VH-VL binders against b7kms5. Designs and how they scored, part 323

Target 1, 80 residues: b7kms5
Amino acid sequence: DTFETVRNTIRIESEVDESLRQLCHEERITKETWLEAAYLYLCEKPEELAQVIQLAQERLSQRKAIADYKRAKTMQERFL
Key: E = the ipSAE of ESMFold2; O = the ipSAE of OpenDDE; V2 = 0.75 times the mean of E and O plus 0.25 times the DockQ between their complexes.

## First folded at step 22 (VH-VL)

Design b_20 (framework fv_miptenalimab; at its last read DockQ between E and O 0.94; V2 from the best seeds 0.72)
Fold by ESMFold2, last read:
Structure b_20 (fold): chain C 80 residues (1-80), chain A 124 residues (1-124), chain B 107 residues (1-107)
Amino acid sequence: as target 1 above (80 residues)
Amino acid sequence: QVTLVESGGGVVQPGRSLRLSCAFSGFSLSTRGVAVGWIRQAPGKGLEWVALIYWDDDKRYNPALKSRFTISRDNSKNTLYLQMNSLRAEDTAVYFCAHRVYSFEKWTSWFDPWGQGTTVTVSS
Amino acid sequence: DIQMTQSPSFLSASVGDRVSITCKASQDIKSYLAWYQQKPGKAPKLLIYAASTLQSGVPDRFSGSGSGTDFTLTISSLQPEDFATYYCQQFNHWPLTFGQGTKLEIK
């Protein structure tokens, strides 16, 4: 009498994860149910879903830029 | 069957106010997932989006109009409103209300159906 | 704001012609675009949603294509009832915006 689920692992920026965990604890929900609810809610407002996707794209670009910087700095130091 | 009927248009002087109504039938404005909006069309011009209101009272506005126009609803009358203040000659248009439909699978939306429109004329 | 630019603004064509109208978005809108038909004195009528999905009851001579920034509405064989003004609209960015319209007239 339960919903079928899949197990996933995700990587979240530490400060965002801490804030989300505190919210979920205070509201007595899980991160999983929060993610499901957020997605389902936004699917009923595709115009707002589009804004969330724009923010997600910006964050993805920032994470890639940080990763590229770290690789370049490591390569520089290896050639000293 | 969903139908939308606008009313409240008329001729007004610049600087005055008008309230438009849109009577919604076939669905309740409070039904989860429902959204309704206003679109206007000046004489001989194209379509311009004005505002949108969701079932949970969340609202979005055309930024050019937000300071003067307010969208609202009365769920007991199943009626949408557009309060238009400080009217200008450039607000002269046919005002349509329209039902916003969405697709969960396609992650997008569209307007269907539209009402017949109500005409607002702002002149001295 | 996203500008939606339709081309051409005005088109004269004969019954039976194949016609294409383009809509260009100033930024990526994915496939989140609708096409509407409007006849004089009437409300707009939905033709196509999600760029390429034909609305129920719309004749199959209408089709939509494109994604990203470039979109096309095609009428494969014009009928007398197809002479109207056509608008595209994007749903990816606030504020929602329409193209300026394409008026299709009888040659």
Scores: ipSAE 0.593, ipTM 0.880, lowest interface PAE 1.5, mean pLDDT 92
Fold by OpenDDE, fold request of step 23:
Structure b_20 (fold): chain C 80 residues (1-80), chain A 124 residues (1-124), chain B 107 residues (1-107)
Amino acid sequence: as target 1 above (80 residues)
Amino acid sequence: QVTLVESGGGVVQPGRSLRLSCAFSGFSLSTRGVAVGWIRQAPGKGLEWVALIYWDDDKRYNPALKSRFTISRDNSKNTLYLQMNSLRAEDTAVYFCAHRVYSFEKWTSWFDPWGQGTTVTVSS
Amino acid sequence: DIQMTQSPSFLSASVGDRVSITCKASQDIKSYLAWYQQKPGKAPKLLIYAASTLQSGVPDRFSGSGSGTDFTLTISSLQPEDFATYYCQQFNHWPLTFGQGTKLEIK
C-alpha cells in the first residue's frame, strides 16, 4: 500500500455535501478519507457496489438533464 | 486451503424447524471482506440462492425465504448456521454452504469453494 | 428478480466436439456472471467468473464470453469428464439467481 495522493476536483450536490461535511466533522474524518473508505468497503461487497453504481448512474443522468436544460435556456435567451 | 462442511440435515415433518451448520476452515468470517452463503437444490432441480452473510454480520436473503429462514454465525467456532422454521415439502433439498469470493479489480463476486451439502427432507 | 435462462436445457454431444451453452439475463448484469459445473451427487464447481475469467485449475478448453444480457460458455473440445450439468449465476442484483441448468450428455 501507498499513501501517495493525487489531486482531484470533485463537485458534490450542495445538500449532499453539507450532510457529508457534517458527518465528517462529527466523526473527525475528511471527505477524502470517507470516500476512500466507502469505496473500499463497497469493493468488499460488490453486490452492494452494483446497487450504488446504479444510483450513481441515475444521479449522473439527472445532472446531465439539468445541464442540458440550462444550456437550452441560455440559448433561447440569446436569440430572444 | 478453504473447506466447508455442512451438517444437520435429516428427515423432518412439515411445520417443524431445523438448524443446519456449516463448519469452515481456511478463512474466518471475522475477516474483512469475507462472506458465506447458503444455496439449495431440490431433487432433480436447479440451484437456488438462500442467504448470504458478510463479515460485519450484514445479511441478505432470498425474499421468498426471508420470513422463515435465518442465517447466522459463530466466529468462535468458524461455523455458519441456517435456521429453518415452518418447513414445507418444497424445502426438501440439498443445502450447500459456499464461500463468497470477490475481486477488487473486477468489482464482482462468485462462490468458491462449495461444501458437499447436507440433505433436508420434509415429509409427512 | 433477474431471470437467467440457459439454452439449451439438454445437450447431447460427443467427445471432441465443440459445444456452447448460452445464458440470457432478463436485465443488464454487466459482466457479473459466473459459470459452474456440477456432477451427480457433487457440489457445484466454479469454472468462470466475471463472465470471461477462467478459474485457476480449470482447463483452458473452457471459456466464457458475453456482457450485458447474453453470455456463452464454450468447451472447445469436449472431454469425457465434461459431461455434467452447467449453471450460470448473476451477481449484479438481489436476489442472486441461477440459470435453470444445462445437462450435457454423451451422444
Scores: ipSAE 0.706, ipTM 0.907, lowest interface PAE 0.6, mean pLDDT 95
ESMFold2, look of step 22: ipSAE 0.575; ipTM 0.873
ESMFold2 (binder alone), look of step 22: mean pLDDT 93; pTM 0.955
OpenDDE, look of step 22: ipSAE 0.668; ipTM 0.897
ESMFold2, fold request of step 23: ipSAE 0.574, 0.517, 0.586; ipTM 0.874, 0.871, 0.881
ESMFold2 (binder alone), fold request of step 23: mean pLDDT 93, 93, 93; pTM 0.955, 0.955, 0.955
OpenDDE, fold request of step 23: ipSAE 0.700, 0.688; ipTM 0.905, 0.903
ESMFold2, last read: ipSAE 0.567, 0.554; ipTM 0.878, 0.871
ESMFold2 (binder alone), last read: mean pLDDT 93, 93, 93; pTM 0.955, 0.956, 0.956
OpenDDE, last read: ipSAE 0.697, 0.687, 0.679; ipTM 0.906, 0.904, 0.902

Design b_21 (framework fv_miptenalimab; at its last look DockQ between E and O 0.87; V2 from the best seeds 0.69)
Fold by ESMFold2, look of step 22:
Structure b_21 (fold): chain C 80 residues (1-80), chain A 124 residues (1-124), chain B 107 residues (1-107)
Amino acid sequence: as target 1 above (80 residues)
Amino acid sequence: QVTLVESGGGVVQPGRSLRLSCAFSGFSLSTRGVGVSWIRQAPGKGLEWVALIYWDDDKRYNPALKSRFTISRDNSKNTLYLQMNSLRAEDTAVYFCAHRVYSFEKWTSWFDPWGQGTTVTVSS
Amino acid sequence: DIQMTQSPSFLSASVGDRVSITCKASQDIKSYLAWYQQKPGKAPKLLIYAASTLQSGVPDRFSGSGSGTDFTLTISSLQPEDFATYYCQQFNHWPLTFGQGTKLEIK
């Protein structure tokens, strides 16, 4: 329908970002077009989209656990 | 009107092979978002998913059957196949093919319609 | 694998009764569930998709509800043609799996 873009800030784990940058460079695409293509393709295969969502949930949980650990360590250092 | 008609069933001895066909009309397996699946039902038992093939030839299998069964298609004939090797008594079932459809808005899929099924009997 | 457990396995009821069949998934499947009706010697027929959306041509006495792990198919007033076996199926995880079925019989 309407082709408008939205500017967003995204944080990606450094190891993943390095791999994704290399892939995009080799294929001569951008991260943005990769993201759009991946989502649209997966919407045509909801069964596979569900698998990606499961992985995304696992990664979100891992990132929260790491963030909680770092905050606890920082709070310990502030009271020493 | 979507129709699917299975064929190729019969009585076969354990260890042998059999190829099932599903002739379909009212849709093309070349159309993006379309898929076709095999599902089976042993006598007096429930339904078991066998395999699915997508419009782009991507395939998914029930892991219990993957080593012995192969899904394939011939788009020029609007036909889906199931190659069944090393048949066992537990493979005795009615085999259905089904049209797989999806909803972009609901992020899910389902099977509609189903064919009438073809019966495979594996016995000595 | 996601296990789909239907309850009850058998249900005996009379024409005019309101009945409910439940389906429980071993993991969260969101609303990615379909209900099918199968009469003896026939192929399954789609009733409900996406947990609650009634398929075109299916009588409005059928309804589906639930999300996550617990789902219900309800028939508000049984008709003679509703005596059949009912299956749920999830589409959230490979392999695709069905419930074991609920056979609805006339009392």
Scores: ipSAE 0.531, ipTM 0.860, lowest interface PAE 1.8, mean pLDDT 92
Fold by OpenDDE, look of step 22:
Structure b_21 (fold): chain C 80 residues (1-80), chain A 124 residues (1-124), chain B 107 residues (1-107)
Amino acid sequence: as target 1 above (80 residues)
Amino acid sequence: QVTLVESGGGVVQPGRSLRLSCAFSGFSLSTRGVGVSWIRQAPGKGLEWVALIYWDDDKRYNPALKSRFTISRDNSKNTLYLQMNSLRAEDTAVYFCAHRVYSFEKWTSWFDPWGQGTTVTVSS
Amino acid sequence: DIQMTQSPSFLSASVGDRVSITCKASQDIKSYLAWYQQKPGKAPKLLIYAASTLQSGVPDRFSGSGSGTDFTLTISSLQPEDFATYYCQQFNHWPLTFGQGTKLEIK
């Protein structure tokens, strides 16, 4: 590995991010290296990766639903 | 050059225990990413997944069999085991061990190759 | 559990025929499906993985297609050695599950 990195902007749900930050702090790692390691680990266990993907899809659906609700609410408030 | 050879099958009475072995070559279960599985086939029936063990000793079981079956390994012998307890007539089957292969590019796994199988008959 | 249903359970065909076997999953399994061939008294042999990738050494008359819940194994031109039982298997949900099998017999 050359350790060449690319910049990413990732938005994480606040409670999850806080928990992950705490974990990384205690384990003296970074969220970046945790993410890399987790992905590589799951690639070696694609059966588990499939479970994570399903969970991720569910979370994405929830994000979209919340976003849609917020947009609708904002629009409603704007025209009241 | 991967090969798997099952052994330990036989005729046993209900309630008894039996341990199957799977000797493999061409790979090591201590190698990262490696997995090996047990799959069984009742006479004249289809295939049923039993259990899977990963290189890191992580294990997955068919929930219907978890309470009675235990998958384990001996890396020094390149051997996979299936401990079967409280055997029942419905456990009668050919038991295969299979090498679990995965792909980084396709994010999935498959079984290849399979052993020839060992026959377990549970009867009174 | 994910139910894998193959169709048909039995299929009669002749050498040279084009045949298709379907596998339906009770839930979305993406492309995480494998096809196996089994002859009497022998261990299953991998034909296709990742729904459509042909395993090395397998004749190209075999092909797999599909994603989600519907999958198909196709043999473009049946050869005498192709008469066997075929199984699909999903790798997307625990426990791993197989289809009930499709026995391909000579007509």
Scores: ipSAE 0.730, ipTM 0.913, lowest interface PAE 0.6, mean pLDDT 95
ESMFold2 (binder alone), look of step 22: mean pLDDT 93; pTM 0.954

Design b_22 (framework fv_miptenalimab; at its last fold request DockQ between E and O 0.93; V2 from the best seeds 0.69)
Fold by OpenDDE, fold request of step 23:
Structure b_22 (fold): chain C 80 residues (1-80), chain A 124 residues (1-124), chain B 107 residues (1-107)
Amino acid sequence: as target 1 above (80 residues)
Amino acid sequence: QVTLVESGGGVVQPGRSLRLSCAFSGFSLSTRGVAVGWIRQAPGKGLEWVALIYWDDDKRYNPALKSRFTISRDNSKNTLYLQMNSLRAEDTAVYFCAHRVYSFEKWTSWFDYWGQGTTVTVSS
Amino acid sequence: DIQMTQSPSFLSASVGDRVSITCKASQDIKSYLAWYQQKPGKAPKLLIYAASTLQSGVPDRFSGSGSGTDFTLTISSLQPEDFATYYCQQLHTWPLTFGQGTKLEIK
């Protein structure tokens, strides 16, 4: 292990972020270390990884759908 | 060197229970990342995954067998167990225990070492 | 469940032959596939993991290729000790499943 870190800009859904924040607070950890730990845990149980990836893909699809809707709405408003 | 030795097989009547043991050496199931599983093979048939237990006592089962089979461990004895209840004729097989390893870089696992198996015969 | 289908189920070949065994997954399993060799009355032996990585101690005449749904185990030049049954296994999704096996016999 090293002390070197890489800066990331992470955007998390508000409800998930709040829940995660609360958990991290209670457990006296950080969201960063939680993410690291969660990933490492899944690497140790790669048989579980597919399920997490599937969930992540679903969430991504949802984000895209929302973004598309917002863009469409904005465009509509510009032309009205 | 990793070694696994199964025992406890035998002939039993349907409906009975049997507990298999797998004594292993060369690794510890207390070590993070380690897992051990059971795989069975009916006579003249292929391999069927039965169950897996992780170092943290997390367990996974073949759904078809989950209600009747229980995987467990005794770390102090470096022994894996398979409790088989309500045995059926179709449970007749050689039961192998196998060491599961994973790769951090490849995001996958495999069974790198297998025991020679113990034979379970369920017949009336 | 993910079905693993091997082809062929039986294969006859001669020493020195190049042979290939195919394993097809019913869905995308990435590269999470292992190949095992089993001889009669013996435990399976790991040959390849992660679809294409040769297990330590396994002769390099064995090789694995493929990703997604189609995988191949190749023996570049069959040796007498290679006549056995071979199994593929997916380790992508529970429950872990094996192919039905390919019995490689002497022609």
Scores: ipSAE 0.682, ipTM 0.907, lowest interface PAE 0.7, mean pLDDT 95
Fold by ESMFold2, look of step 22:
Structure b_22 (fold): chain C 80 residues (1-80), chain A 124 residues (1-124), chain B 107 residues (1-107)
Amino acid sequence: as target 1 above (80 residues)
Amino acid sequence: QVTLVESGGGVVQPGRSLRLSCAFSGFSLSTRGVAVGWIRQAPGKGLEWVALIYWDDDKRYNPALKSRFTISRDNSKNTLYLQMNSLRAEDTAVYFCAHRVYSFEKWTSWFDYWGQGTTVTVSS
Amino acid sequence: DIQMTQSPSFLSASVGDRVSITCKASQDIKSYLAWYQQKPGKAPKLLIYAASTLQSGVPDRFSGSGSGTDFTLTISSLQPEDFATYYCQQLHTWPLTFGQGTKLEIK
């Protein structure tokens, strides 16, 4: 087999997804092929991959902080 | 067999410019995944990274040197260059070029082959 | 910038001794560290990459360990040809940086 694939689901922030969908549409590619190409390209530059991972960690922390804030606000509203 | 050979070093006065060359064989600068860089060593001192260039002409610099130093390549001659402008006494060093390899599985890199170095001396 | 601090700066030891050199990073660099040996008047030679992987052709008396911020290069039985200066290098964060070096002298 030339290509074996794995089915998976991904959640992307709305603003980022809209921009990425527009880019993929204009370039006539799919998000999956863009993701594969981006990962393979960065693996050839691991010094740059490390910087992308740092950004990904920052985004993960921000997502967690927003979720924590929303849960705290919801709990406050339950006891007013 | 991978080889790297530096040239272009010499004695120059402060404020002058100098262009170093690194000729290599056994690999091509245009091969995907290849990177080549410059590392220098002042007399009696340790190693200091200067710059790196990737196969796609993407470049990275030591920020202390970026305003005065430019890395470049000529794929047809399989040659790496370092243009050094406004030279200072602190630029006195042996300059090495080095081949950088990476591991897809380990997500890191290292410098596996080094040239013999070329000496730059900046003195009044 | 990530500071790489080697200990000790100088080491004197006898043939047959077990020797360890440490390298400490100022922040987490995972396992993105290489060790080099440099003899007087020569270019550095790669010994260990990815913190613990031995380069082809390097004797197995050399080994590397550690991750995160603390790393160790060990020579299990020192040989006369091992006198040299040893450097660690991180390849995690720009700019790429080296430790200050450890000069190993054999008695």
Scores: ipSAE 0.574, ipTM 0.874, lowest interface PAE 1.5, mean pLDDT 92
ESMFold2 (binder alone), look of step 22: mean pLDDT 92; pTM 0.942
OpenDDE, look of step 22: ipSAE 0.607; ipTM 0.891
ESMFold2, fold request of step 23: ipSAE 0.526, 0.547, 0.479; ipTM 0.864, 0.865, 0.848
ESMFold2 (binder alone), fold request of step 23: mean pLDDT 92, 92, 92; pTM 0.940, 0.938, 0.939
OpenDDE, fold request of step 23: ipSAE 0.672, 0.668; ipTM 0.905, 0.905

Design b_23 (framework fv_miptenalimab; at its last look DockQ between E and O 0.81; V2 from the best seeds 0.66)
Fold by ESMFold2, look of step 22:
Structure b_23 (fold): chain C 80 residues (1-80), chain A 124 residues (1-124), chain B 107 residues (1-107)
Amino acid sequence: as target 1 above (80 residues)
Amino acid sequence: QVTLVESGGGVVQPGRSLRLSCAFSGFSLSTRGVGVSWIRQAPGKGLEWVALIYWDDDKRYNPALKSRFTISRDNSKNTLYLQMNSLRAEDTAVYFCAHRVYSFEKWTSWFDYWGQGTTVTVSS
Amino acid sequence: DIQMTQSPSFLSASVGDRVSITCKASQDIKSYLAWYQQKPGKAPKLLIYAASTLQSGVPDRFSGSGSGTDFTLTISSLQPEDFATYYCQQLHTWPLTFGQGTKLEIK
């Protein structure tokens, strides 16, 4: 009988992490168990999982756009 | 053996209300991952999704119909209902109920068994 | 809303023919698509789910392919019982939507 786990490192936007930490504290759960429960629940409603994936793609695109802007600004400052 | 049988259809005047029933067997709507849906088909037309209810009583509606139609269930009778209010001529259709299942590994769902349908005619 | 567009709307074919029916989604729906067969006066019957998985009890002359926006239902050798109307359905985005149907008739 085993409960195998894997250690992962992820980066979460500060405002989202703060909100999630407060929720988990109030409910006396961990971020890990919340993530596992959320994924398993959504798998039982794949129509809703698809919505979450679409939103995740939008957030990923926004993160990339911000990173590109910062890189472009840094290069511009070196040439000014 | 999954079976679904719709009833309650008939001829009604515009503006009236009608409640459809779907008696089902061979599954429980209390089982995680299960759902039941109403789908309709106007004469000579294609299929249109109306509403779905999940095992945990969460509900989803076609937004064009949501203000007038309500899905509900009575687990003690293994029965699904569709309450239709303020009926219009465009609501004339055969109404089917369908069993909804999902795949954890495929991340999608489908309607594997359907009833024979009940006919609603809205005419003056 | 995701529009599902089937082609052709009407298909005339002979027993033994290989036929294909296409379904195009207005947006990426991954593989979250089902195919149904409906005969006159009867309820739809599931043929294929998850774009390409054959439902139990459906003959293996039926197959589905595609991902993203373009999907195909193929019948490798038509049988007399295959003349019916076929519908695709996306199960990716609310509201759930069906294609307009493809009526397959005997030539």
Scores: ipSAE 0.523, ipTM 0.859, lowest interface PAE 1.8, mean pLDDT 92
Fold by OpenDDE, look of step 22:
Structure b_23 (fold): chain C 80 residues (1-80), chain A 124 residues (1-124), chain B 107 residues (1-107)
Amino acid sequence: as target 1 above (80 residues)
Amino acid sequence: QVTLVESGGGVVQPGRSLRLSCAFSGFSLSTRGVGVSWIRQAPGKGLEWVALIYWDDDKRYNPALKSRFTISRDNSKNTLYLQMNSLRAEDTAVYFCAHRVYSFEKWTSWFDYWGQGTTVTVSS
Amino acid sequence: DIQMTQSPSFLSASVGDRVSITCKASQDIKSYLAWYQQKPGKAPKLLIYAASTLQSGVPDRFSGSGSGTDFTLTISSLQPEDFATYYCQQLHTWPLTFGQGTKLEIK
């Protein structure tokens, strides 16, 4: 079997990342292999995908809202 | 060749219990990705999903039936079971077991093979 | 729960006709839809999965289309053996749910 990896830059919320890092450390795995495993698991149980995707969409919306707020704040500060 | 054969149906009084069996061949419920489901059909009505069991013994239930119905398996016998408790008249139906498969590429599952069903009648 | 509504509930047609059955989901289910055929006293038979993929062994006169909330099963040229009841099923969200069925009968 061939095993080739692709480099990715992933930004994770700090609290989630810390919790995930702790879990991976305790279980002697990596965030990378966790992500791979989690995706494969969900692919095998696609009936569960909708819930995860919905949660992911909610988190994305939150990120966007925060980003918009920060941009607005920055603009206000520039004109003060 | 996948085959499923249901049994255990019959006439029971309300409040009683009944256990259905589904003997299957052509696949193993120990194989990763495999699932088997119970689906019922009341007389002259449509299809209602009851429960599903995955290869890893993970189980999903119709919320309306979860408190009374239990899905289980015996891999050594290639048999699926449905324990039905506190039966009601509205549980009267043909009960099918169905083979569940999934696609890694399409992110979805479906039921590709069904048994012929076993009839459960709940009446006073 | 996701409600699946089929239209029509009853359909009369003749051999050779092109017929279409519609299935509407109460919410977006992507392409997580299957179509089944059931004849009286028989188990359902899978026709289409993933909204548009034809199950092996099923005649190519059957086809599925759609995504999101609106789906269609089409029989290009109706054959005598095609008179049956057809069901759509969503496999997007628990609990899995079926349409109420469409009975295709001879005109």
Scores: ipSAE 0.691, ipTM 0.908, lowest interface PAE 0.6, mean pLDDT 95
ESMFold2 (binder alone), look of step 22: mean pLDDT 92; pTM 0.942

Design b_24 (framework fv_miptenalimab; at its last look DockQ between E and O 0.81; V2 from the best seeds 0.67)
Fold by ESMFold2, look of step 22:
Parts: sequence; C-alpha cells; structure tokens
Structure b_24 (fold): chain C 80 residues (1-80), chain A 124 residues (1-124), chain B 107 residues (1-107)
Amino acid sequence: as target 1 above (80 residues)
Amino acid sequence: QVTLVESGGGVVQPGRSLRLSCAFSGFSLTTRGVAVGWIRQAPGKGLEWVALIYWDDDKRYNPALKSRFTISRDNSKNTLYLQMNSLRAEDTAVYFCAHRVYSFEKWTSWFDYWGQGTTVTVSS
Amino acid sequence: DIQMTQSPSFLSASVGDRVSITCKASQDIKSYLAWYQQKPGKAPKLLIYAASTLQSGVPDRFSGSGSGTDFTLTISSLQPEDFATYYCQQLNHWPLTFGQGTKLEIK
C-alpha cells in the first residue's frame, strides 16, 4: 500500500544527460519517472528490450576499451 | 478460451496478391502487452517467422519479406491480416497466425497459441 | 540474422528411450529460446520457454537446458505420443528465427 523508492546515483555521459534533461524538462517529468516508464514499457516488448540491451552492451564494451587503454598508457608512463 | 482461425489461402499465380486473415477470440488485439504475428512453413520445410504486430500498432517484419508483405489489423473485428504482394513460388507455404506472450520476470517471450494454418500455393 | 542449427536433423528411437536434441545459436541469445513440438498437419505446440521452463500441461519427462549458444531438449522416457518434429526458436534478435527441425520417428 505504500510507494517504496530507493535512492541511488548513476553516472551518465554528459551529452546524453543533457539531452535527457532537456526532454524531461519539456515534457514536465523527472528523469527518474522516465527511467521507470521506459523500463516497464520495454518489459511488455521483450524483443525490443533485447535490442536496448544489445546497445547497452556495446556502450559498456567501448567504455572498458577506453579504460584499458588509459590503464596501459599509465603503466607505460611509470617508466619515464 | 483463446482461439485463432486463419482464412484466405488458395492457389494463385506468380506476381499476384493475396490477403490472409486471422480471427481471434478470448483476448483483444488492443490489450496492453498483446502481440500477434504470422509464421509460415513451406512444404517439407521448417518454420519461418514473417511478421509481428503489437497492441499499439508497432510492427516488425522478416527483412527478406518486408518489401512485399504488410501486417495489419482491424481492432473492431479483432482480426489480423497479412497482405502478400508480388507472390513467388517460394512463398508457397502453410501460414499460421500466433499469439505471443511475455514474462516480466524472465525478460523474454514465446508463441503460446497457434491457429491451424491456411495454405497458400503459388503456381503457374 | 541468428542461425539456429539443430542436431540431429533426423532421429529414430524406441518407446522408453532417452533422447536429446541440441540447438546451437550463431550468437549469444542468453536464455531467450523456446522449444516447440509439431505433429504432421498440425500447428506447433509450445513445450519449453526461457530455455528451461516447462509450459503448463507439458509432461515432466520433457526438460530444457543451456544458455548462451548451446541448448538441449531432453525427453527422459519416450512415449508413443512424442514422435513428432521439434523446433527451437530464438527471441533475442530480430528477425526471430527457428532451427531447421529435428524429426523424431519410431525405430
């Protein structure tokens, strides 16, 4: 009978966050309610949810590749 | 009880068009979360997905067929359609309509109810 | 497109046998796979969804296993009514695709 919420923080790339913030402002909603609505809607279309997950995996892989490159460069620079 | 009944099959010459129908009972095509679609089976061959339509009229197609086939519905008649244009011999098959269900908990779907199929034969 | 390859394409077995049919996806499909049974002249019937969950009313001699790219349908003790063609289907990538089928016949 009560609306239970959990407070969390997330990190979003700045250009994506700015676009999402503008959308939410124009539609007079919050980022949080947009996230909830998007997830619940996609759960009714699992075939489409799968496409979103594919994109998310691609973005995650690119972030890891950049992190690995930066880590390797930092190790190399320790021998200067 | 959920029922699906296909109709509209027949013998047709290459290059012609044909429209298949599927009448549903036991659920509404507009109920949130509902999806329905077409799967076909050529003689002696396996199953091939053709198209899917969601409750909100969103549509997905097998890309090999998209240029010639159109899925649609009439919500007031609770009826699904497949318009097939520029028919070829390779389109000869039994065409099934099917109901798609999903699981929120498992994040996936499957086809739980199928019609008995309608036969399309493309022959000169 | 995701190719779904079933093995074997044809299988002869006797009542009481244990049989296994495999399905291999050309890419990772997680557990988003269904198994169907089809008898001649009839529509397919759902057996298993989400790789391993039995559909209501399906006998527990049927089981499914696997994830990722390799999946197995097992019938622990064949009954006369189990002689049919079996198909797997992935539901993780557009377009939705089926395996080519496995025909299970009386030996």
Scores: ipSAE 0.562, ipTM 0.864, lowest interface PAE 1.7, mean pLDDT 92
Fold by OpenDDE, look of step 22:
Structure b_24 (fold): chain C 80 residues (1-80), chain A 124 residues (1-124), chain B 107 residues (1-107)
Amino acid sequence: as target 1 above (80 residues)
Amino acid sequence: QVTLVESGGGVVQPGRSLRLSCAFSGFSLTTRGVAVGWIRQAPGKGLEWVALIYWDDDKRYNPALKSRFTISRDNSKNTLYLQMNSLRAEDTAVYFCAHRVYSFEKWTSWFDYWGQGTTVTVSS
Amino acid sequence: DIQMTQSPSFLSASVGDRVSITCKASQDIKSYLAWYQQKPGKAPKLLIYAASTLQSGVPDRFSGSGSGTDFTLTISSLQPEDFATYYCQQLNHWPLTFGQGTKLEIK
């Protein structure tokens, strides 16, 4: 098999990233191979996808809310 | 060619137990990605999902039935089982076993092959 | 749980007719829908998966469409062997759930 990879820039919440890094270290795997494996696993069990997707959507919504708050705050500071 | 054949149905009194079997061929439940499930149909009613078992022995249940029903397998016999305990009148139904497949491209699954079903009647 | 509601519950039609059965999900299920045909005393038979993909061996007079919450099974020209009960099913949310069924009867 040929394993060609593509470069990705992934930003993960700091607490989640630290926990994931620790897990990967203990299990002698990488975050990359973890993500690959997790996705493939979920593809094989698509009935589980909905829960993961819902969680992902919630997290995205939270990120957006935080981003909006930060933008608003920055704007306020500029006019003070 | 996938085939599934259910057996073990019969007439039982409430509170009793019954074990259904599903003998299948044309596939192996040890093959990655394979899953098999039970679906039941009360007389004159629609279809109700009961349970699903994956190739890795992971199991999922209808929450309404989880406390009384257990899905299991014997890979050496290519047989699926459904242990039903504390049976009730509302458990009266034809019980089907079905082969579940999935698609990487479509991110979904479906039941492509079904057995002819075995009838369970719970009555006093 | 995701409720699947089919419409109509009963449908009378004649051979050669174009018929459509609707399935509505209580929430967005994307395209994760299958259609089954069941004849009296027989097991369900898969017709369509992933909302619109025709199962191998199924006549092309059957077609599925829709996404999100609204789905449709269409038979372009009804044949005598098509009189049966049809079920929709969502498969990507636990617990898996079916519509209540649509019985297609001869007029």
Scores: ipSAE 0.690, ipTM 0.905, lowest interface PAE 0.7, mean pLDDT 95
ESMFold2 (binder alone), look of step 22: mean pLDDT 91; pTM 0.936

